# Miniprotein binders against b1l550: the designs that were tried, part 76

Target 1, 279 residues: b1l550
Amino acid sequence: MRLPEELLERARDIHSEAPSHRIKLDRVGSFGLKVPVEFKGFLLLAEADVWVSLPEGRRGVDLSRQVEAIYELSNPPKDPFSLCREAAISLLEKLNYADSSGVSIRFDAPLQDGESLKYYGVEISSIASDEIINKIRVEILGMTACPCTAELIRAYKSSEIAATHTQRSLGILEVSTKAEHPDPDKLASIIERAMSSPLRTYTKRPDEGGLVIRSLSNARLAEDVVREMIHLFLEEFGHLPEDTHILAAVRSMESVHMHDIYAERSFSLDEIRKEISSH
Short names: E, the ipSAE of ESMFold2; O, the ipSAE of OpenDDE; V2, 0.75 times the mean of E and O plus 0.25 times the DockQ between their complexes.

## First folded at step 8 (miniprotein)

Design ba4 (at its last look DockQ between E and O 0.94; V2 from the best seeds 0.00; counts 0 for: pae E 3.6 > 1.5)
Fold by OpenDDE base, look of step 8:
Structure ba4 (fold): chain B 279 residues (1-279), chain A 89 residues (1-89)
Amino acid sequence: as target 1 above (279 residues)
Amino acid sequence: SEFTVEAERNGVRVTITVTRDGEEIRVTVEIEKDGKRIRFLYRFTSPEELEKALKEIERIIRMFGADPEEVKRLIEEARRLAEEILERL
């Protein structure tokens, strides 16, 4: 049922009213929107959050305009990074009472795995004010082999390739920068290379055996994985602005324990360069 | 080398700065409208990345109500400057 338009003329604009309490809000918006994006030739349905700040003198945000802003930019579907940045800026322009805006977009990124596909998780955001800050979080599963158990078994049986337990590990890279979003495939590659081995969608027995042998020959602690991620990140992305902030983390879903092992380092590029140069 | 192009029309001021940063080109865009200032940064090493960035920049500037012809001129000048730098890399 559509209400008569004449009722709109008689209705107060609730959103533009003064609030009962004059308090600024940092984020007001619509969360869990579905937007089409184009990524590497794939049309994906992403989840999006859109928000703006609300000044102390305004009761509410015009939520319809926020939704329109992102959907206008989503047709035709475009890359999620451009969509994120453009939408954040558009929100700030369209909602002139806001001093800041933000957009977050989440999707599973397809990654070629032989003749099949695997995926990794992507969450991007852009926050616009006097400047724009772009954030990307990449999560991909890999496999780790435990070096401690391997050493114990080696000591016991004197084998060149010692058996050890393996587990799935989630690697995480989060990057916040004033530059455009870093390439997610490169970030995913860094994480996979930091693991004992990548995961595969499917394997034939010879390939599976090779994958396991590779993992055993490259046994790594969770701590080793994080340090390797940082090292590889600096090699690939050392050109980013010095104020770029990074979180490198791994969550190892331990196969012999009831709990996970977690390791992380948060740093700026300037900070970590000084640390490494001091050694 | 740093190059700056500017346009001001209808209360919208746009400044595009193209700078070489090592093996990369940085394009900084600043938009001023109604006392608000917005700045955003692009970095690229390839003509393809440049073209994507320029298209996005053009769209963004237009959102602020900049004159389409003036925006087009700014983008073309930024392109020229960036290409000149890329050729020297």
Scores: ipSAE 0.575, ipTM 0.849, lowest interface PAE 0.8, mean pLDDT 89
Fold by ESMFold2, look of step 8:
Structure ba4 (fold): chain B 279 residues (1-279), chain A 89 residues (1-89)
Amino acid sequence: as target 1 above (279 residues)
Amino acid sequence: SEFTVEAERNGVRVTITVTRDGEEIRVTVEIEKDGKRIRFLYRFTSPEELEKALKEIERIIRMFGADPEEVKRLIEEARRLAEEILERL
């Protein structure tokens, strides 16, 4: 049963009332929305969160207007980065009582892998206030080979055997900046190049052997994978604003250990430049 | 090296600034409406990126109820200035 529309004129506007406790809220929103996006020629199903700040003098948020803001912009499907930024700004305009707004969009990005595709995780967000902060997180799996075990085996018979354990490792780059979101494929490439070898969807025996040999020749500690990510990031994206913030991390599921290894470094561009120039 | 265009109508003020930043062109947009201000930034090196940015900027400015004719003027002027800079690079 649909209620008479004229009730809107007579009913209290609960949202605009003052609350019993005048406490501002940082994020009030709608989470887990399914939105279509077009990314590099692919139509993908993404998951989005939208929110705004709520001042202490306002009881509630117009939640339907929040959902409307992103859905209006998502049909027809478009580039997820444009959608993210435009929706964040639209929220701030539509809900003028808010001091800030935010949008997050998550999807699996396709990446060419020989004759097939593989996928890596992308989450982007845009936070709008008197300025816009754009954030992107990329996660991709790669292969790492342990240099400590490789050295021990080499020493066992003076280099008669070249071997070590290999494992899957998750590489993470997260960038927060006032400029546009960095290209996720470039971030994924940086992570893969920092690893011992990429992971493949499938391999034939000669190619599989080549990947293993490559990983043995490029054995790296998790700590050094993180350092290499930072080095490569600075080469590609050192031109971003100085207050750009980066997190670089690796979680390695070590095949011969009971536990995972984790390494992480966060920094701003101005901070890391000072650190490097002091050495 | 830095060029600014501005329009104000219907309680909406829009400022677009085009400047060279090394090998890149920077476009900053500032919108004021109802006592609120928002500023955002695009950086690019190619005509394709410029056109993508200008289309997004136009859509954003229109969200705030800016006069359509003034929006077209602002975008056209910003394009002209950015293209002039790109020719010299």
Scores: ipSAE 0.340, ipTM 0.772, lowest interface PAE 3.6, mean pLDDT 85
ESMFold2 (binder alone), look of step 8: mean pLDDT 77; pTM 0.720

Design ba5 (at its last look DockQ between E and O 0.89; V2 from the best seeds 0.00; counts 0 for: pae E 6.1 > 1.5, pTM E .734 < .8)
Fold by OpenDDE base, look of step 8:
Structure ba5 (fold): chain B 279 residues (1-279), chain A 87 residues (1-87)
Amino acid sequence: as target 1 above (279 residues)
Amino acid sequence: SEFIAEVERNGVRVTITVEGDEIRVTVEIEKDGKRIRFLYRFTSPEELEKALKEIARIIRMFGLPPEVVEEVLEQLREFAREAFRRL
């Protein structure tokens, strides 16, 4: 049932009223929107959040206009990175009372794995004010083999390849920059290369055996994985602005313990360059 | 950082620089008391064209005349060609 338009003309614009308490809000918006995006030739349904700041003198945000802004830009479907940046800017332009806006988009990114597909998690955001800050978080699962147990078994049994326990590990790279979002496939590749081996969606027994042997031959602590991620990141993305902020992390789902092992480093490109140059 | 070029039209300022092996384009829009700055980076003509399409859409969102958009984009393409020769 649509209310008669005549009633709408008589209704107060509640959103434009002065609030009972004059307090600025940092983020007001719609969360959990579904938007189509095009990524690497795939049409994906992404989850999106859109928000703006609200000045102290305004009771509410025009939520309908926020939703309209992102859906207008989503037709036809485009890459999620451009959508994110353009939507953030559009929100800031269309909602003239806002001094800042933001968009977040989440999806599972398809990654080719032989004849099958695997995936990794992507969350991107763009925050617009006097400037735009773009953020990307990539999460991908890999496998780690424990070097400590391998060394113990090597000491106990003379074998060229020491048996050790293996576990799934979640690698995380989060990058915040004034530049456009870094390539998520490159970030995912860095994470996979930093681990003992990648995971596979489908393996034949010989391929599985090879994957395990690779892991055993490249045993790494969670700490090793994070350091390797940082090293590989600097090689690939060292050209980013110096104020670019990075979080590199790994969560190892230990197979011999009830708990996970976690390691991280947060840094700016300027900071980490100074650290490395000091050695 | 090597400065290549700057374009300024109707409150849109675009600066092109070479940083190592990449081209950086800074776009600044000033309209009706609003200011926004954003940065693009590219190493290929394909990436440039993608960025140009986005820049064009953004400039249009700010209600700038189509003529201004076309002029800015044309100059950007010209200067980017020069920048690519310096990579």
Scores: ipSAE 0.512, ipTM 0.833, lowest interface PAE 1.1, mean pLDDT 89
Fold by ESMFold2, look of step 8:
Structure ba5 (fold): chain B 279 residues (1-279), chain A 87 residues (1-87)
Amino acid sequence: as target 1 above (279 residues)
Amino acid sequence: SEFIAEVERNGVRVTITVEGDEIRVTVEIEKDGKRIRFLYRFTSPEELEKALKEIARIIRMFGLPPEVVEEVLEQLREFAREAFRRL
């Protein structure tokens, strides 16, 4: 059923009224929306959240306009970074009573792995106010090999055996910056290069042997993986604004323990440069 | 930063600077008492072309006529050529 349009002229505009309790809200929006995105030639289904701030004097948000803002921009599908930034700006334009807006987009990014694909996690966001702040988080699995056990085994039998325990480790890079979002493939590459070995979708036995040998030849503590991620990040992205904030972390699912090992460091570019130059 | 150029039209201000070995573009949009500012950084012409298309889409959201948008973009291309000469 569709109601007559002339009722709009007689009905109260509930959303524009003052609320009973005049309290500002930081985020009012729609969460868990499904949007299509185009990423490096792939059409992906992503999840998005959209929101705006709500001033203390306004009772409600025009929710249909919020959802319309992102869906209009997602048709036809476009790259998720442009969608994220443009939608955040569009929300502020369409909902001019808000002093801030935000959009988050989450998807699994495909990455070529021989003749097949593997995937890593990406979440981006853009927060718009009197400027825009862009954030990206990348998560990808790799392999780590324990150097402590490798050294004990080497010492025990005069290095006749090259062995240690190996496990999957989840590497994390999170970047918050006033510049455009960093390329997620470059972030994923930094994480993989910091590990003892990348993981493959599948391997034949000769390739599997090579993978294991690589990991043993490149044994690393979780702490060293985080340090290497930071070093590689600075080489690739040291040009970003000095107030850019980074979190680098590894969660190692240790094969010989009932629990995980975790290491992390957060910093701004300004902070880490001062730290490195002091040594 | 050793090069600065600016174009301003209808509440849209775009500033191009050379910082180190890269070009930086700041876009400021003012409408209805609000200001939005965002930043691009480039080391290649391909990145610039992508950014210009995004900038065009964003400033059109604020209702600028297509002729004004194209004039702003043409000015940006000229400024970018000058900025790349200094890299």
Scores: ipSAE 0.170, ipTM 0.664, lowest interface PAE 6.1, mean pLDDT 85
ESMFold2 (binder alone), look of step 8: mean pLDDT 75; pTM 0.690

Design ba6 (at its last look DockQ between E and O 0.75; V2 from the best seeds 0.00; counts 0 for: pae E 18.5 > 1.5, pTM E .553 < .8)
Fold by ESMFold2, look of step 8:
Structure ba6 (fold): chain B 279 residues (1-279), chain A 87 residues (1-87)
Amino acid sequence: as target 1 above (279 residues)
Amino acid sequence: SEFIAEVERNGVRVTITVEGDEIRVTVEIEKDGKRIRFLYRFTSPEELEKALKEILRIIRMFGLPPEAVEEVLEQLREFAREAFRRL
């Protein structure tokens, strides 16, 4: 049901009024919007959040303008990184009473896995104010093999039988930077290479054995995976601005435990550069 | 996983598979020599209905009218509902 346009001319603009309580709000927006994006030849249905700050003197935000802004930019579908950045800038321009805006876009990114596809989680954000801060978080599953159990079994049988427990582990890299968003495939690759072995969408029995053997040959603690992620990240992305902030983390779903193991490290590039020395 | 259905018509190909308690849909559209692929997962009939509506909106954006794929999507609904019944 569409109301007559003439009524809009007579109605108060509630949003532009002063509120009864003059308190600034940090984030006011629409969350969980579905938007199409084009990523590496795929058309994906992503989920987006949009928001702006609201000054103490303004009663409300025009939510329809926020939603229109991102939907207009999403037609035709385009690269999610451009959409994210452009929408954040557009929100700040169109809702000029705000001193900051933000856009988050979440999707499952396809990754070639032999003749199959697998996917990993991606969330990107752009926060616009005097400058733009870009954030990306990638999450991908891999396999880890316990080195402690492997050593115990080796010691008992003098390495005659190589064995240990293996489990799925979720690797996480999150990067916040003034530069462009890092390539999510490169971040996913760093996480997978830090694990004992990648997970496959489908394996045949001979290939499955090879995957397990690779995991046994590359047994790692969750702590080792985090350290390796940091090492590989610095090799690939050490050129980013020194105030770039990184979180590297692993959550292992330990096969012999009723609980998960978690390890993480947060750092800025300038911080970690001072910490690292050639050994 | 169980392969439930595949339909190909007018440059649109749709494949539905069941994996565990999920139904996965791949929609491929051939336009101007390119293949565009949609990947989506469904865990309930309600998710399916919402997702199909959004997928149809996206297909319209590529200049392929929703009427051209409407029969395919209706067949998809029936196949997906049958898949949920088997879970």
Scores: ipSAE 0.000, ipTM 0.203, lowest interface PAE 18.5, mean pLDDT 76
Fold by OpenDDE base, look of step 8:
Structure ba6 (fold): chain B 279 residues (1-279), chain A 87 residues (1-87)
Amino acid sequence: as target 1 above (279 residues)
Amino acid sequence: SEFIAEVERNGVRVTITVEGDEIRVTVEIEKDGKRIRFLYRFTSPEELEKALKEILRIIRMFGLPPEAVEEVLEQLREFAREAFRRL
């Protein structure tokens, strides 16, 4: 039932009223929106969150305008990075009482794996105020082989290729920068190259055997993977602003334990450069 | 990856596969000599139902007749429900 428009003219604008408590809110918005995006020639249904700040003198946010802002920009579908930045800016323009806005977009990014596709997780955000801060989080699964067990088995059986347990490991790179969002495929590639081997969607038996042998020949601790991720990141993305913040992390889903192993480092580009240069 | 079903109607091809604990749906549309691919992942039947409604909206935005896609999506819904029961 649509209410008569005449009732809207008589109704007070609840959102523009003074609140009972004059308190600013940092984030008010709509979460779990579905928006189409174009990524590498694929149309994907992404999840989006949109929000703005709310001043102390305003009771509520015009949520309909927030939703309109992102959907207007989503037709025709565009790359999620541009959508994220443009929507954050548009929110500030449309909701002029806000001093800050934010957009987050989440999707599974397709990655070519022979004739098949594999996926990695992407979450991007843009926060707009006097400046724009862009954030990207990439998560991709790889495989690690344990060097400790390999060494124990080598010592016991004197094998050229020491058997060891392998496990799936989740690699994470999170980058926050005033520059544009770093390329997610490059971030995913850094994570995969830092691990013992990538995962495959489909393997023939010979290819599977080769993948395992590669993993065994490149056994790495979770700590090794994180350090390698940081090293490779600096090689590829060392041109980003010095105030760029990075989180590099690995969660190893250990096959011999009931618990996971986790390693991380959080740093700015300036900080890590100073640390490496001091050695 | 386990193949569950493929439906093709009026230039729309929809494929449903199971990988691990997730269902993947691929929608391929040929429009104006271009091939467009939609990729969707679902972990629950409830998510699938929500996504199917959104897929229909998106397809309409591209000026494709909804009727061509609704039948395909309805068949996929049935297959996906069966797939989730097998998980």
Scores: ipSAE 0.005, ipTM 0.211, lowest interface PAE 11.0, mean pLDDT 82
ESMFold2 (binder alone), look of step 8: mean pLDDT 72; pTM 0.666

Design ba7 (at its last look DockQ between E and O 0.01; V2 from the best seeds 0.00; counts 0 for: pae E 22.2 > 1.5, pTM E .586 < .8, placed apart)
Fold by ESMFold2, look of step 8:
Structure ba7 (fold): chain B 279 residues (1-279), chain A 89 residues (1-89)
Amino acid sequence: as target 1 above (279 residues)
Amino acid sequence: SEFIAEVERNGVRVTITVTRDGEEIRVTVEIEKDGKRIRFLYRFTSPEELEKALKEIERIIRMFGLPPEVVEEVLEQLREFAREAFRRL
């Protein structure tokens, strides 16, 4: 129901009042917004969160201005990285009582997989204050082959029969930097190359045999996948600022076990270089 | 339970899936045109949430240049299936 405009003019502006408890809030916002984005020629429906800090002396946030900041910038659809950064800046402009703002955008990114498509998870964010910090997390499934079982079968059979169990493994790279967001396709490629084999949406019988042999030839522990991800990341992105922070992780969905295996390492670029140089 | 419908008009294919997860109704709408695909998911627990979601769905899918008649058919199919799934709660 629309109220008469005269009545609305007389109503209290609840948001601008002081709260009964004067406590600063770090993140106050609208979460789960649907926004269209354009990613590498694809039009995607993304999910976005927007927020600002709220000073101790202000009771509430101007919610319509928050949503306006991102929706105005999302029409027409544009690349999610520009949308993320520009919306974060626009939030501070529109809500000048805040000393920081943030925007997160989540979508499933398409990847060419032969003549078909597959998808991987992307979440980006930009947090604006006196500087802008950009964060990206990429998650993609791959295939791993267990080297321990492969060795046991080889030793038992006394032959070069390559057999082991294989499973789906989720690879994760997360990057936080003052530079522009890294290209998510490159991050996804790093994760897939670190695995025993990439997953395919469709293969014909001849191609299936080659993929199985390839995965068995690249049998890797979850720990080895994480180490390889770090190595490949440094080759591709070692030029980023020294204080760039990275998390590399793998969750292996072991078909033989009732539980998953997890391995991770977090580091800054300057930290990992010192570690490698000490060997 | 899962309900599925397909609407094809003017080279646009829309697939609607309605599922129930406890007291939550989930609707997936997939739009395909010229080999390009987009999918969105809506979750709600009440019919009034459905009406709010329909306004957002209409706004979003119009950005893909779909004809108004196709948009209205998508919304009609979504409403019908979501309410059928809601009644079985």
Scores: ipSAE 0.000, ipTM 0.127, lowest interface PAE 22.2, mean pLDDT 76
Fold by OpenDDE base, look of step 8:
Structure ba7 (fold): chain B 279 residues (1-279), chain A 89 residues (1-89)
Amino acid sequence: as target 1 above (279 residues)
Amino acid sequence: SEFIAEVERNGVRVTITVTRDGEEIRVTVEIEKDGKRIRFLYRFTSPEELEKALKEIERIIRMFGLPPEVVEEVLEQLREFAREAFRRL
């Protein structure tokens, strides 16, 4: 049932009214929108959140305008990074009472794995105010082999190749920068290279054996993986602005324990450079 | 080398600054409208990345209500400068 448009003229604009309490809100918007995006030749359905700030003198946000802003930019489907930045800016333009806006877009990024595909998780955001801050979070699963158990078994059996338990580990790189979003495939590659071995969608028996042997030869603690991620990140992305903020983390889904092991480091590029130079 | 383009139409001021830092070209876009200012930065090392950025910048500037012809003129100047900068690399 569509209400007569005449009723809209008689109705109070609830959103523009003064609130009972004059308090600014940081984020008001629509969460869990579905938007099409184009990524590396794939058409993907991403999840999106859109929001703006709300001034103390305004009761509510025009949510329909927020939704319209992102969908207008989503047709035709485009690169999710461009969509994110453009939508954040569009929200500020369309909702002139807002002093800040934000867009978040989440999707599984396809990654070629031989003749098949694997994937990694991507969450990007852009926050617009007097400047734009772009954020990307990449999550990809790899495999870690435990060096401690390997050493114990080596000592026990005196074997050159020590057996050890392996587990899936989630590597995380989060980057916040005033520059464009860093390349997600490069971030995913850093995480995979920092682990004992990558995961595969499918393996032939010889390939599976080789993958396990590789993992055993590159046994790493969660702490080792995080440090390696940081090292590789600095090599690839050391050119980013010095105020760029990074979170490097690993969650190891332990196969011997009921709990996970977690390690992280948060840093800015200027901070970590000073730390490394001091050694 | 620095390039600056400034356009003002219909109460919207756009300032584009292009700088070269080593092998990187930096483009800063500033938009001023109704007392609000927004700044965003692009950094690229290839002509292909430049063209992608230019398309985005074009869309954003148009979103603020600048005429297409004015936007195109500014972006062409920027493109020419950036192309020349890449040739000198």
Scores: ipSAE 0.519, ipTM 0.817, lowest interface PAE 0.9, mean pLDDT 88
ESMFold2 (binder alone), look of step 8: mean pLDDT 71; pTM 0.647

Design ba8 (at its last look DockQ between E and O 0.02; V2 from the best seeds 0.00; counts 0 for: pae E 9.3 > 1.5, pTM O .690 < .8, other shape alone 6.537 > 2.5, unsure alone 62.964 < 70, placed apart)
Fold by ESMFold2, look of step 8:
Structure ba8 (fold): chain B 279 residues (1-279), chain A 87 residues (1-87)
Amino acid sequence: as target 1 above (279 residues)
Amino acid sequence: SEFTVEAERNGVRVTITVEGDEIRVTVEIEKDGKRIRFLYRFTSPEELEKALKEIERIIRMFGLPPEVVEEVLEQLREFAREAFRRL
């Protein structure tokens, strides 16, 4: 049975009522929304989260308006950075009782790898209030070669053998800044250059040998990879605001170990510069 | 523990990858200079029909011409069922 039209008009607006407990909430939203985005000429499926703050005097969020903010902006598909920023602003406009809003968008970014295609993980966020804070996280796989094993083998058979174990490593860069989102391809490039070798989607047998040899000539500990990421990041993005916050990390799937190795460093640009100049 | 099955026809490539308990269906479309890629993940082969229905809804969200949408869906249904039948 359908509800009478008159009843719907008389119903209380539950969302605008005061709650039983007057407590502000920081994030109230819809998570896991499927949205199309356009990135580098690709139409991609992305996953989005949207939220707003909820003042102590308001019982609930108008869910329909909240979800509409991102859906309306995602048709036709547009670049995910514009979508993210515009949706965060739209949330504050549509839900003017909120003092902050947030949008996160996650997708697999395509990357050319010779004549093949590979991908890396991207998550972007925009948090809007009196100002906008933009965050981006990039994750990409590469290859690392152990320098400890390489040195042991060299010493055992003199200098005529160059060998060590190699493994897949996941590199992570996360940036939070008042500036525009850094280019994800540049972040991915920083991570790959910090590794012993990139991880290729397709190689022929001679090319496989070359990748292994290059990894051996550029052996690095997970700790070294993180330090190199920071060095390269500062060269490329040292111009960002001094209060920009960065996380650099590596998870290495060591080929001779039962457990992953993990290295991480968080810092602001101001903090890391002071640290480097003290040595 | 891992295997991949692929098919490519008329600018539509469908890839099904099984890794442990995870099943991934990747659809790549390249037509008239446009490139579309999406990936759908699920954990059970018996969920295939539900996955195909959700994939249809997602493809329609991209606003492609109806004839392209139907061609993609037809190829996806044919390949996915055949791949699971053979595997």
Scores: ipSAE 0.011, ipTM 0.478, lowest interface PAE 9.3, mean pLDDT 80
Fold by OpenDDE base, look of step 8:
Structure ba8 (fold): chain B 279 residues (1-279), chain A 87 residues (1-87)
Amino acid sequence: as target 1 above (279 residues)
Amino acid sequence: SEFTVEAERNGVRVTITVEGDEIRVTVEIEKDGKRIRFLYRFTSPEELEKALKEIERIIRMFGLPPEVVEEVLEQLREFAREAFRRL
């Protein structure tokens, strides 16, 4: 039942009223929206969060306009990166009382794995104010082989390829930049290349054996993986602005322990370049 | 070789910098006391056209007249063409 329009005309605009407490809010919005996006020829249903700042003199945000802003831009479906940036800007324009806006979009990115598909996690955001800052977080599972156990077994059996335990490891790259969002597939590739081997959705036994052998030949500590991720990131994305901020991390879900091993480094491109050049 | 071109029209400032094989485009929009700056990077004409479409949408969202939008986009295209010729 739609309320009669006449009742709407008589209703005070609660959102435009002065609040009881004049306090600015940093983020007010709608979270967990579902929006269609096009990614690499796939139509995906992504989750989206949209928000704006709220000045101290305004009681509430026009939430309907926020939702409208992102859905208008989502039809027809477009790439999530453009959607994210455009929606952040649209929010700031449509909600003139806001000094900042933000959009976050989350989806599982399909990645071709032979004749099958695997996926990795993507979370992108754009924050608009005096400037636009774009953020991307990529998470992908890989496999690591322990070099310590491998060395012990090598010492014991004198084998060329020492057996070792393997575990799943989650690699994370988070990039915040004033440039456009870095390519998520390139970020995922960096993570996979930094690990002992990628994971596969479907393996025939010969392929599985090859994957394990590769892992054993590239045994890496979690620390090694993070350092390799940083190295590969600098090779691929060293052209980004110097104030670009990166988080490189690995969570190794160890098979021989009940706890995980975690390693990370947070840095700016300027900072890490100076660090490397000093050696 | 590095070169920079700057154009300003009706509260929109565009800076194009060419460094090696990379083209960086900064767009600054000033309207009603609000200023927004965003950066694009491309290495190919195809990426440029994609960026131009996004820039067009953004400029339109700020309520700039269609004539101004077209002028800004044409200038961007001209500068980009010149940039790619120098690559």
Scores: ipSAE 0.425, ipTM 0.773, lowest interface PAE 1.3, mean pLDDT 85
ESMFold2 (binder alone), look of step 8: mean pLDDT 63; pTM 0.506

